VHH binders against Probable cyclic pyranopterin monophosphate synthase (moaC). Designs and how they scored, part 7

Target 1, 244 residues: Probable cyclic pyranopterin monophosphate synthase (moaC), of Pyrobaculum aerophilum (q8zyf8)
Amino acid sequence: MIVDISKKPDVFRYARASANADVKKCNTAVAAKAATVASRYLPFLHPLPLSATAWCKDGKFYVEGIAHWQTGVEMDVLFGVLVGLLGSGAVKIENLRVEIKQKQTTPPIIENVNTSEAPITREGDLVASAYGRMKVVNLDIVKNPVEKGHPIYAAQTAAALNAKRLCELLGGPCPSVQHFKIEIITSDSVEVRTFIKARDITPAPEALFSAGVALLTIWDMIKKYEKDENGQYPYTYISELHLD
Short names: E, the ipSAE of ESMFold2; O, the ipSAE of OpenDDE; V2, 0.75 times the mean of E and O plus 0.25 times the DockQ between their complexes.

## First folded at step 1 (VHH)

Design e01 (framework vhh_podentamig1; at its last look DockQ between E and O 0.90; V2 from the best seeds 0.00; counts 0 for: pae O 13.2 > 2)
Fold by OpenDDE, look of step 2:
Structure e01 (fold): chain B 244 residues (1-244), chain A 117 residues (1-117)
Amino acid sequence: as target 1 above (244 residues)
Amino acid sequence: EVQLVESGGGLVQPGRSLTLSCAASGFTFSSYAYGWYRQAPGKQRELVAAISSGSTLYADSVKGRFTISRDNAKNSIYLQMNSLRPEDTALYYCAAYDWESGYYDYWGQGTQVTVSS
């Protein structure tokens, strides 16, 4: 379920997320845009008026966001990083995490960052597979229903839905998906494997995207149990996301 | 002043039982969900049990042995720990969660549980 936040007061909320990736271009515009519409893709996120910025520096992709609202924005910016890197042509993403999350009564000082946009280039076969791994503190929670529902089932559904929607964010034509499969394993981490077959266009980005969405969906659902006493995520992160 | 105060920890032998208590004050008790966490030396903090609106959640490692409960009249959370094992040794924390915001709002200082023969 989408948690009822109607009785909560508006508070200024800030978050920054980042990931490592080797990309030749930095599609920051698509990242910022994606962050603002993350709730359309992650099933249990609340829509909120988010201001987001993105930038690349030293092999890392950053997205930060601020909102005066009733819920946090860390998942939104995580989503922004994911989409931004995919839009930048990343085939491997590492260490996708929340850098900092803050709740304040006054707005933080955020520097204006210029965004740039680059078109996506799709390369690869009509069949694509992706693998993702997420480190969590409370792996057992992933295996059980939580307030928002069952993380595994929600992730599977969210991934399937999103396998068809990446083009809405990146622009261009959408692959005609002929087959989609997802596997989620809980061992010492949360592991996701996606498989996509498309008729006309390589679904490689979609394979990565759907895997990432699955992991972020799980993250969102268990985040209440993953936060430390300061509301941060020091031990929760997507360690790797790559094409097979 | 907002407080979560844990009690009931101690040294026990394997197979014994222990009940932890967490007394909450300074905020609206009924507005929150609650959980017990534990942290052993050299290990990450982990969820042991959580309770919200009567529903409970347990770590696999404690299922069937531990029971979390709440008493709204006493503004208290409890963790009944049965069949204790050495691996249950840890500092146990009580936490209050705001389900609406998704934040840990309050933490206790912890109570030490040591299971040793």
Scores: ipSAE 0.000, ipTM 0.200, lowest interface PAE 13.2, mean pLDDT 88
Fold by ESMFold2, look of step 2:
Parts: sequence; C-alpha cells; structure tokens
Structure e01 (fold): chain B 244 residues (1-244), chain A 117 residues (1-117)
Amino acid sequence: as target 1 above (244 residues)
Amino acid sequence: EVQLVESGGGLVQPGRSLTLSCAASGFTFSSYAYGWYRQAPGKQRELVAAISSGSTLYADSVKGRFTISRDNAKNSIYLQMNSLRPEDTALYYCAAYDWESGYYDYWGQGTQVTVSS
C-alpha cells in the first residue's frame, strides 16, 4: 500500500520529535539508528536516506531527521524516539509528538550532537501489558478505510508483526513470545492496550513497542487529515504510553 | 499561482440546505485529493468530508446529510449540506491534498456557515 511518488521532486525534509520520559541514561545511538530504518517496521513508510541525531535534555528525549527526498520524515523520527526510549529502559512515555516539520528547497538547520549507547536492560514479569493513548482531531477517520487501508485493522496487524522484532533494533536476547493480544478503542482519543506472554525474558519493552507501533501506524495512515495549514500537528500526539 | 477559493457560505435557518463550492486553479485538478474542514470558535479544526479518485469519507456527525463531490471539468469541489443544524455553524475550508507528499499543500481562506433561527 505504498503510494506512487515517482514524479515528486526531491526537497529537504526536516522533522524533530520528542517525548517526556524518566530514564537513567539515554540510548541516543539506538534512537538515531532506529529512525533510519523506520520504514522496515512502519508498514506505509517509504524508504529514504535519512540522517538522524538524538539527544536528551531536562527529561525530554529528542530525535531530528533530515532527508533530501520525495517524502517527509516525521514518522521516522517519531519511531526513533519510541525505540530510543525503550532502549533507554523507559516504562512510561508521555507526549510523544512532532515538534516541528519542514519542507523546503534549502538545507534545514540540524543539531550536531554526539550520540551515546547505553546498556540494554530488561526488568519485569514474563507477562506484560501496555496502554497507549493518542489524541487526534479526526476520530471518525480512524474508523474508516483511507487510501492506505483501514487504520485500526492495519494497526493491529503491524503491532502483531512487530511484537517480536524490537530485538532487531536493541540487540540482545529476544523473548520467546507465546501469546499476543491487542485491543484498540476509539473514545475521545485512540486508545490501545497490548498484552504479551513470553517464556523466558520479560516482554515489557515489546508490549510498549507494539502499542507504540499501533498508534504510529494509525497516525501515518490518517496524517493528511491531521495537519494544520502549516503542515504541523498541534493537536495530534501520543499523550501517554506506559506499562500496566 | 495555485489557489483554492471557497464560496457559498452564509446565514441559513435550521433544516435548510446550502452548497459550498471550491474553485481550484494553478494545478492539475485531477491529481489531488480534496477535503472540507470546519472550525467553530474555541474548537479544533476537524475534517468534514474528503474525496479522492476512488472514495469519499465523512465525519459521523454529517453522514447522510452532507455529500462531497468533484467536477474535474470545472476544477471544482462541492459540499452539499442538507438538514443543517446549529452545531454545523463554523468556518469551512477547502484543502487540496498532495497524494505523494502526505501533506495538505493548499488551503482556501474559508467561507462562514451560520445556522441560526
């Protein structure tokens, strides 16, 4: 369900995403790397030659990305923040959002910061559940087919396929997933709950990852309806994502 | 110069009908998808209806009452609004969506619809 972009000219695409999370050490190298490969995990993203950086400041985690390409980079940097925080041991993430995105003919200004790698740690039980909430303007569109397919059904599929793939991004031993469940509800927002049983290693990061992937898949599929007149997302963001 | 111009707004009594029009110029009309958005004071801008070459979408609050259509020969998009209610009062915007970029690249200035007795 990849749309034809063959006639679009290359322009500079810039985005910065952030989230609040309380983590001891920031795995910014994982975040920057994850952003560059996001199209392998979010099913409707076009591959693009992304340059990405990541940093932490005052309880916030940031990822910036730039590409001279035919498609935007905001979903890629959002994915980078999600994975970077999971690689940093986050169990609660708030306000995962696009701070700014730009489309222009000249190179945007990008922060040149050193990235760092932190050890991957896993703590928790062999049964994990996560909850996520995304604020959107156009809830009715979430329930209906769009050009890329049905957002809720696509999100369920993307989450299930990704439930055991976080290890590709973080490294280390992978949980042996025995059971996965997902529920997506539309109320005044989009709410997701994931549940994972694993045999050997806590799947807590995977429960969070799957919930985040579901919400980002929905966001990507409806994003054309969520933008304001300046191409920004003032009212669309993942307000909370946490373990139960 | 690329331009979207809305027209057809006004003051109308509840239960009546109104047709909004959006004239597009300065680009190949058939290459874009289009949406009607509305914003009431103190509320977020919300999608009302959208149309592509293959489908239409409607907000639940307007389904069965509003119809979006396009006329490629006239480079125009329409919103037929029937059975208008006071809660439909808003500034209505036409937007053109670049299918390949994933952005609404072009917006009109808006046309006011006021539904009042």
Scores: ipSAE 0.000, ipTM 0.320, lowest interface PAE 12.5, mean pLDDT 84
Fold by ESMFold2-Fast, scan of step 1:
Structure e01 (fold): chain B 244 residues (1-244), chain A 117 residues (1-117)
Amino acid sequence: as target 1 above (244 residues)
Amino acid sequence: EVQLVESGGGLVQPGRSLTLSCAASGFTFSSYAYGWYRQAPGKQRELVAAISSGSTLYADSVKGRFTISRDNAKNSIYLQMNSLRPEDTALYYCAAYDWESGYYDYWGQGTQVTVSS
């Protein structure tokens, strides 16, 4: 179910997300674009008009966004960081988190950063496995149906439906996917493993993307239960996402 | 001023029941979803139960023992706690949240529940 937001006020919504990653060049154009279309990939996320910017500094990738709308923009900027890093050739992403989110009646000022693009290289094995881990406060909530449905089943479905769609965001050739599987388990955290096989080019970015989509779908479905009294996420983040 | 005020806490022996109440004032009650959270000393805050217009959910540790309900006419939510255990000892907080914005709008000050012989 897509939750009814019709009675919520239109105010300026701001968020900034970041992650640590070792990349040689930052594809900020892809990150900003991905943030604006995140609802096409995350099944329960509401569409909204978003202005987004992205930048890299000191080993971190950042995306910030603003909308005058009825919903927050934190999931949109998280998706932007994920896709931006994949478009930058990242094979290991750490501490993907929301740094801050705000709600205000006057428009916030967003720093303008020059847009840059990095070429995407598709070298590697024709099979790929990815592992992701997300820390959450309310692990029990992940295991049970919430208003939007069952988080684990929704995440598996979202990952499978999106397994071959990353090339829509990155441009370039799409791998000819022959096999995809996903496993999600709850331990002290939410863990996801993906496996993907392609005929022609490495599906390694797609393995990472599918794992990230699964985790972000769970985060989006449980996010109201993860916020502190100031609406922030002090303990919810994707701690690691990497190729096996 | 918008307020959430919890009541009904206290000292009880194991196996007994308590009902916590949360009275809301200063806003349109029916437009929000509500949750009960608890925090024991030295532990992180955890969600105990939540209620929206279409559904309820419970932490695994309390499922089958606790029941959350709302009364829109009285601007109140309730937590019926049955078969209380020593590990249920905590400060219990009522929260009202904007379902999709990413903000908790309001928190109560909390009410202490102590389960001890």
Scores: ipSAE 0.005, ipTM 0.408, lowest interface PAE 11.1, mean pLDDT 84
ESMFold2 (binder alone), look of step 2: mean pLDDT 82; pTM 0.819

Design e02 (framework vhh_podentamig1)
Fold by ESMFold2-Fast, scan of step 1:
Structure e02 (fold): chain B 244 residues (1-244), chain A 117 residues (1-117)
Amino acid sequence: as target 1 above (244 residues)
Amino acid sequence: EVQLVESGGGLVQPGRSLTLSCAASGSIFSSYAYGWYRQAPGKQRELVAAIYSGSTLYADSVKGRFTISRDNAKNSIYLQMNSLRPEDTALYYCAKVPWGDYESDYWGQGTQVTVSS
């Protein structure tokens, strides 16, 4: 379910997310745009008016966001980093995490400037597999229903739906998807593997995207249980996401 | 996970009705899908009906004839079978419908339904 936030007050909500990635150019415009529409792709995430900026520095991709709203913006900026890296041609994403999130009565200071980059081109095989891993505080919570529903079941559905939709965010050609499969394993972490087949262009970005959406859907659903006493994420992050 | 135990099977003539019951050892969660499967000797097991959080689905072979329901107060799932046909003859099982390859899958003894003249 989408949890009822109607009785929560509007306060300024800030978050910054980052990930390591080896990319030649950072598509910061796509990242900022993706953050503002994340709720269209993550099934239990609340829509909200978000201002987002993205930048790259020292081998990391960053997105920060601010809203005056009833809920936090950490999932929105995480989604922005994921899509921004995919829009920058990343085939490997490491350490996707929330660096900080805050709420306050006055607007936070945002000191970064974003720029636009050229769209990516697609080349490669017509089949792709991706692997992702997410560290969590307690795997038993992932395995069972929470108030938003069952995390694994929701992630499988969100991944399948979104395997066809990355081109809406990147603005480039859409692969004609012929087959999609996802497997989710809980071991010492949450592991996901996706497989996708297309008939016309490589679906490699879609394999990565659907894996990332699965992990972010789980994170969003369990985030209440992942926060420390200061509302931060000391252990939860996506450690790796790459093509097989 | 909850343990499910089936009952209510029997011998019945074509065109008649039968109701199967499934009792859970603990709470059945609204966010889980529960279903009725059947397996005839020498055939593959198939899902014939499922119920999940206010919605139901049916195999084409039973649609319009079978109705699945649940009673959360009794921790029970039911299958109302109308207009029974000889091809409905099978062992019937109730189970949580798995969503991933790594979900545990524990099957009970089932309940036998035989439709013959």
Scores: ipSAE 0.000, ipTM 0.101, lowest interface PAE 20.3, mean pLDDT 81

Design e03 (framework vhh_podentamig1)
Fold by ESMFold2-Fast, scan of step 1:
Structure e03 (fold): chain B 244 residues (1-244), chain A 119 residues (1-119)
Amino acid sequence: as target 1 above (244 residues)
Amino acid sequence: EVQLVESGGGLVQPGRSLTLSCAASGFTFSDYAYGWYRQAPGKQRELVAAISSGSTLYADSVKGRFTISRDNAKNSIYLQMNSLRPEDTALYYCAAETYIYTSGEWQYWGQGTQVTVSS
């Protein structure tokens, strides 16, 4: 279910997310766009009017977002970082996390950044697999139904639905997907592995994207159990996401 | 320089209580979040309890029996363990990380303290 937020106040909601990744180009335009439309891809997110800014600094990719709305924007900026890195050619992403989130009556400061725009040119094998790992406080919450449904089953469905949709955000041709599968395992963390086969162009970005979507869907579904008293995430983050 | 030192483990009978302590040094205590993990022989390491700035979390197996707390003035965290059961027997580890600037893994670990619950 989409949780009722109608009783929450309209205030300025701010969040900043980041990840480590080795990229030669910082695709800020793709990141900002992805953050504003994250609810079209993550099934339980609320749509909202988001202003997003992205930048790269010292081996880290950042997205911050601001909305005057009834819900937080942390999942939207996390999604922006994920897609921005994929649009920047990342094949390995580490420590995708929420650095801070705030609720204020006064708008936060906005930074100026370059916007880069170019169709993504892909090369590689027609088969790809990705691995992702997410640290969480209590795995028992992931394994059982919560208010929004069962996290693992929802993640599997969200990943499968979205395996074909990354090209909507990156631009360029969409791979003609012939096969997709996903496995989610709980050990000391939440682990995901995706496999995708395409006819015509490499689906490597889609393998990473579907793994990331699965993990973010789980995070969104359990997030009320992961936040501290200030609404921050001291223990929840995607520690690694890479091509197999 | 950075150290986490656990103490308070030992042998106790079922139904009794123990308090574990973890003393932290070599960094600004209040900037870190802390957790207690345990590992029983032949089993995987599991999170027992965690504490940030005022927020606490517990594994379902210990919820209602264990209490985690912190004392910023003494640079220490504690795990109060009540109604101990034989299945609580394990090596207990203290762990610490800085939310914003760490690799995202638990950055520091203590060496562990043994808790044995047996009649």
Scores: ipSAE 0.000, ipTM 0.126, lowest interface PAE 19.1, mean pLDDT 82

Design e04 (framework vhh_podentamig1)
Fold by ESMFold2-Fast, scan of step 1:
Structure e04 (fold): chain B 244 residues (1-244), chain A 117 residues (1-117)
Amino acid sequence: as target 1 above (244 residues)
Amino acid sequence: EVQLVESGGGLVQPGRSLTLSCAASGFTFDSYAYGWYRQAPGKQRELVAAITSGSTLYADSVKGRFTISRDNAKNSIYLQMNSLRPEDTALYYCAKDYYESGWYDYWGQGTQVTVSS
């Protein structure tokens, strides 16, 4: 379900997310745009009026966001980082995490600005596999239904839908998907593997995207169980996401 | 027969403490997670605190004030409530829970907590 937030306070919500990635270009415009529309892609995320900015610095990709609303914006900025990196040609993403989230009665100051890069080109095999791993504090919660539904089943469905939709965010042609499968395993972490086959162009970005969406869907569904005493995520993050 | 029975509610002044107890029967107690939920008139039912075998969690509104615990030998769950506020006034429910799943949850009848001078 989409949880009822109608009784939560309407205050300024701020978050900043980051990840490590080896990219030659930093497509911040795609990242900022993706953050503002994240609820169209993550099934249980609330639509909200978000202002977002992105930047790259010292091998990290950043997205920050702010909204005056009744829910936090951490999932929106995490989604922005994921899509921004895919739009920048990343094939390996490490340590996708929320650096900070805050709520306050006065508006925070945002000083970073977006820049744009040339569109990515797609060259490669017509099949792709991706692997992702997410560290969580409460692993057993992932295995059973929570208020929003069953995390694993929701993640599988969100991944399959989104395997066909990344091109809406990146621009350019959509791969004609012929086959998609996903496996989610809970060991000492949440592990995801995706496999995708397309007829016409490489679906490598879609393999990464669907794996990332699966992990973010699980994170969104269990996030209240992952917060520390200060409402932060010191131990919850996507430690790796890469092509096989 | 699955049964959850709450006790320990009552009228208390702001700043005071109460301890709620929940006695569970009819299933293998230590195999499940449990939660305390509350519902004030005209509000949605909300999770206050939850406990597994290895971890606890708390709603932001009660962090630092409430403590959940369990006793597997006694098939019981407890909620220690300190520094009570008028906003804590609600009917408190104990639940056997798949972490807030509505489909297979078992609920007690609830115990009323009223914080008023």
Scores: ipSAE 0.000, ipTM 0.092, lowest interface PAE 22.0, mean pLDDT 83

Design e05 (framework vhh_podentamig1; at its last look DockQ between E and O 0.77; V2 from the best seeds 0.00; counts 0 for: pae E 6.7 > 2, framework grips, unsure alone 62.6 < 65)
Fold by ESMFold2-Fast, scan of step 1:
Structure e05 (fold): chain B 244 residues (1-244), chain A 119 residues (1-119)
Amino acid sequence: as target 1 above (244 residues)
Amino acid sequence: EVQLVESGGGLVQPGRSLTLSCAASGSTFSDYPYGWYRQAPGKQRELVAAIHSGSTLYADSVKGRFTISRDNAKNSIYLQMNSLRPEDTALYYCATEYWDSSGYEYDYWGQGTQVTVSS
């Protein structure tokens, strides 16, 4: 379920997310755009008026976001980093995390950064598999229904629905998806594997995207229980996401 | 402002029961979540049980043994702990997300209450 936030105050919500970037170009325009529309892709996210900026620095890809709204923006900026890296040609993403999350009554100041657009080209096999791993504190909560529903079942559904939709964010041709499957396992962490087959163009970015969507959906559903006393996520992050 | 005060902890033998209470001062809304968390020495803090608008959630390690309940008229949350085990030994915290009368949102944590399960 989309949790009732109607009684929460409208205050300035700020977050910055990052991941290790192994890309030759930094597609910040795609990242910023993705962050603003994340609620269209992550099923339990609230739509909100987000201002987002993205940048690359010292081997990391960053997205920060601000909204004057009744909910936090950490999932929106995480989604922005994920999609921005995929739009930059990433096949390996490490340590996708929330660096900081704040709320305040006065508007925060953010620096202007250059926004670049870079086309993505698709070369590769018509089948692709991806693997993702997410560290969490409350692993057993992932296996059982929470307020928003069952995390694993919701993640499977969100991944399947979104396996065909990455091209809406990246632009360019959409693969004609013929087969998608996902497996989610809880071990010492949350592990996801996706497999996707297309008729006409490589679905490798979609394999990564659907795995990331599954993990972010789980994170969003359990995030209430993952925060420390300062409202931060010291132990929750996507440690790896890569093609098999 | 809003404070959470836990009580009911103590030293207890394995197989016995304890009831923890969490008293919230101030006004709370019944549609906001409350939870019990615990932290053993050298371990990360973990969720034990949560309650939100009558729906409950339990860690697998305590399912069937612990029961969380809420009394909105008394602004109180309870954790009934049955069949206690040595591994239940921890400092137990009560926590909530709360809105004050002006609508500003805060996260509140209690000071914790020690539960020791030992022979």
Scores: ipSAE 0.012, ipTM 0.523, lowest interface PAE 8.3, mean pLDDT 84
Fold by ESMFold2, look of step 2:
Structure e05 (fold): chain B 244 residues (1-244), chain A 119 residues (1-119)
Amino acid sequence: as target 1 above (244 residues)
Amino acid sequence: EVQLVESGGGLVQPGRSLTLSCAASGSTFSDYPYGWYRQAPGKQRELVAAIHSGSTLYADSVKGRFTISRDNAKNSIYLQMNSLRPEDTALYYCATEYWDSSGYEYDYWGQGTQVTVSS
């Protein structure tokens, strides 16, 4: 379920997310755009009028966003980082996290950072597998229905749908997906493995994307239980996401 | 401003029961989610049970033994803890999410009530 927020007043909402990845040139334009449409891909996000920007610095990829709206923007900017890194050719992403989220009564100042595009190339086999791991505080909550639904079942569905939708965000030809499989298990963390077979072009980016979407869907569904006393996520993050 | 006050903790033998109470003051009680959390020494605070709009949620470690409930007339949330075990020993907190007309969203936490399960 998309939670009823009709009683919440508008406030300026800010968030910044980051991840580590070894990419030569950052596709920050794709990241910023993806953040603005994240609610079309993460099934329980409320739509909102997001302004977003992205940049790279010191081996990290950043997305930040602002909205004057009823809900926070942290999941939107996390999605932007994920898509931006995939659009930058990343095959290994580490520490995808919310660095900070804030609410304020005055507009936040966001620098006008020029975004850039990088060429999108696909390298890999017609069969691809990806692995992802997310650290959470409340592992037991992942296994139980919450007010938005059951996190694992929702994540499996969201991943399957999104396995076919990355090219909407990146452009270019889409793989003809012939088979998709996902496994989500909980240990001391939430772990996901995706497997995709496609006909003519490699689905390697889609294997990563669907794994990331699964983890972000779980995060979104449990996020109010994961926040600390200051509304931050110091212990919740996607620690690794990579091709097998 | 919202204030949450927990009570009902204490020392109890394994297999016995306790009822924790959380009284909310200074707020409109209805329509907000409430949760019970616990923190054992040296561990992170973890969710035990949550309640919102009649839906309930439990950690696996307490499922079938603990029951969360709310009484809107008394502005109170309860945690019935049955079949207590030594590993349930922790400081138990009540928490809620609240938002006001100025647009601020707040996470309010109580001071906690100690539950000690030992023979």
Scores: ipSAE 0.101, ipTM 0.551, lowest interface PAE 6.7, mean pLDDT 86
Fold by OpenDDE, look of step 2:
Structure e05 (fold): chain B 244 residues (1-244), chain A 119 residues (1-119)
Amino acid sequence: as target 1 above (244 residues)
Amino acid sequence: EVQLVESGGGLVQPGRSLTLSCAASGSTFSDYPYGWYRQAPGKQRELVAAIHSGSTLYADSVKGRFTISRDNAKNSIYLQMNSLRPEDTALYYCATEYWDSSGYEYDYWGQGTQVTVSS
């Protein structure tokens, strides 16, 4: 379920997300664009007019966004970081998290950074596997239906759908997916494993993307309960996302 | 500003019941979601139960034993805890998400009420 936010007033909402990754290029344009259309890929996000900026600094990839709307933008910017790094050729992403989010009546100061675009480079075999791990506070909640639905089932579906859609964000040809499999385990964290077989080009980015989307879907569905006393997410993050 | 005040905590033996109360003030009570959280020593704060838009949510560890409810007339949220276990020992917090007439949104927390389950 897309939560009814019609009763919430418009407020300026800001968020910044980041992740660590070893990339030789920084596809910030793709990241910013992806953030603005995150609701098309994460099933329970509300579409909203988002302004986003992305940049690389000190081995970290950043995306921040602002909107005057009825719902937060933290998931949008998280999505931006994920896509940006994939577009940058990342094969391993670490510590994907929300650094800060704010809800206020006055516009926050948002950093205006020049964006750059780099072509996507695909490397690997016609089969790819990815692993992702997300730390959450309320692990037990993930195993049960919440307001938005059942996190595991939603994540599985979202991942399958999105495994075929990364090319819409990154450009270039789309792998002809022949097989997609996802496993989600809830142990001491949320673990996701994806497997993709493609006919024509390596689906390595898609394996990572689908795993990431699965985790972000779960995050979105439980985020209301993951906030600390300051409305932040200090203990919720994707610790690792990498190709096997 | 919203004020949340928890009460009802205490020391109880395993298998016993306890009811926590959370009194909310400073807002239109019925419009907002409420939840009970708990934090045990050395552990992170975790959701116990939540109530929003007529729906309830429970952690697996408390499902079937705890019940969250609300009384709009009293601006209060309750947590009925049955069949208490030692592992339920924690500081229990009441929380809500609130937005004022200006559109500014807040997360409010109570100071907590201690629940100790011990033989």
Scores: ipSAE 0.028, ipTM 0.517, lowest interface PAE 3.2, mean pLDDT 89
ESMFold2 (binder alone), look of step 2: mean pLDDT 79; pTM 0.788

Design e06 (framework vhh_podentamig1)
Fold by ESMFold2-Fast, scan of step 1:
Structure e06 (fold): chain B 244 residues (1-244), chain A 118 residues (1-118)
Amino acid sequence: as target 1 above (244 residues)
Amino acid sequence: EVQLVESGGGLVQPGRSLTLSCAASGFTFSEYAYGWYRQAPGKQRELVAAISSGSTLYADSVKGRFTISRDNAKNSIYLQMNSLRPEDTALYYCAADLYWTEGSYDYWGQGTQVTVSS
C-alpha cells in the first residue's frame, strides 16, 4: 500500500544522493528529470513537485532535490542518480547512497548547475545480466512482510514492470523484451541478479535498471527501520551494481 | 510533547516470562507504527519486534518466544517475552515512527532494563 501522509506537514524537504562511477560524459539532464518522476517507477513512492539538479565531481555522480511537500525526497534523488548513470553509459555503479537529507521551514539554498545530455547507444549483446548488493542494518525485516507488503515480492514485481520502461527516461529506442528473470537473496546483505533477453537492441541498461529498481523498492519499504536518530542512513547503501 | 514511556522491566530467572509495556502520548496513536529495540552491554542496538496496522515482524533470535501487540484504545504497545534466556539481558526501547512532527520521523523512549539471571 501507499502509506497515508496526509497528516505530515508541508515543509521544505532536501536530499542529496551520490554514487561512484567511471563515466566519460555525465548525462545530468536525464538524472534531474528521472528524480522528478521517480514515483511513476517506484511503486510505493509518493508523487511530489520536486526541483532537482545533478552534477559530476571527482569520480562521483550527484543528484540533489528539494520539494515543499509532506514527504522526504531521498528516494527520488537516489533514483535520479541511478538513471543518470545509466543514461551516462555506466556499466558499474558503486556506493549509491544518501549523503544527507533535511527538512526545514525556510527554503534551502541550491546552486545553479549547467545540465548536459549524452547520446545513448544501444549496441551490444541481446542478452544481459546484472548483479546488485545493498547493505542494510535490519536484514530480518527484508525477509518478512512490512506495512507496505512483502519487500522481496514487491521488488520482484516492480523490477519486472519496470524492465521495459527505462527508455521512457533515456529516450531513444525501447528493447523488445522477450524474457526477464530476477533472483533476490538475503544473507549478510540484500543481493539481486537480473537476466533479460531482447530481440533487437541490447537490454544491458535495463538489466542494471531493474536490479536497481528492485533494491530501491526494498530500501523504500524498510527505510523507517534504517534511519538513525537524525533521520539519516549511515549504514544503508547500494554497495555495488554492475553487469556480469 | 511526544512521549513514549516503557515499563515492566526487571530481574527475572531464566525460563520465565516478562511483559513490557509502552505508553504513548502527545500524538495520534493509531496512525503510527511501533517497534521494540534492545541494546545489550557492549553490543549495537537491534530491532526485536515491530508492529503496524497490517503486520508484525520479529528478529530471528526471538521469533516464537516473543509477541508484540498493540491496544489502540489504551494507546499502548506490549512485548510479551516467554522462555527468557540470559542472552535476552538488555535495555529495551520502545520506538514510534512519527510522520507529522517537524524535525524527526522517529521517537524513542528512555528504555527499560531487563536482566535475566539467577
Scores: ipSAE 0.000, ipTM 0.185, lowest interface PAE 15.2, mean pLDDT 82

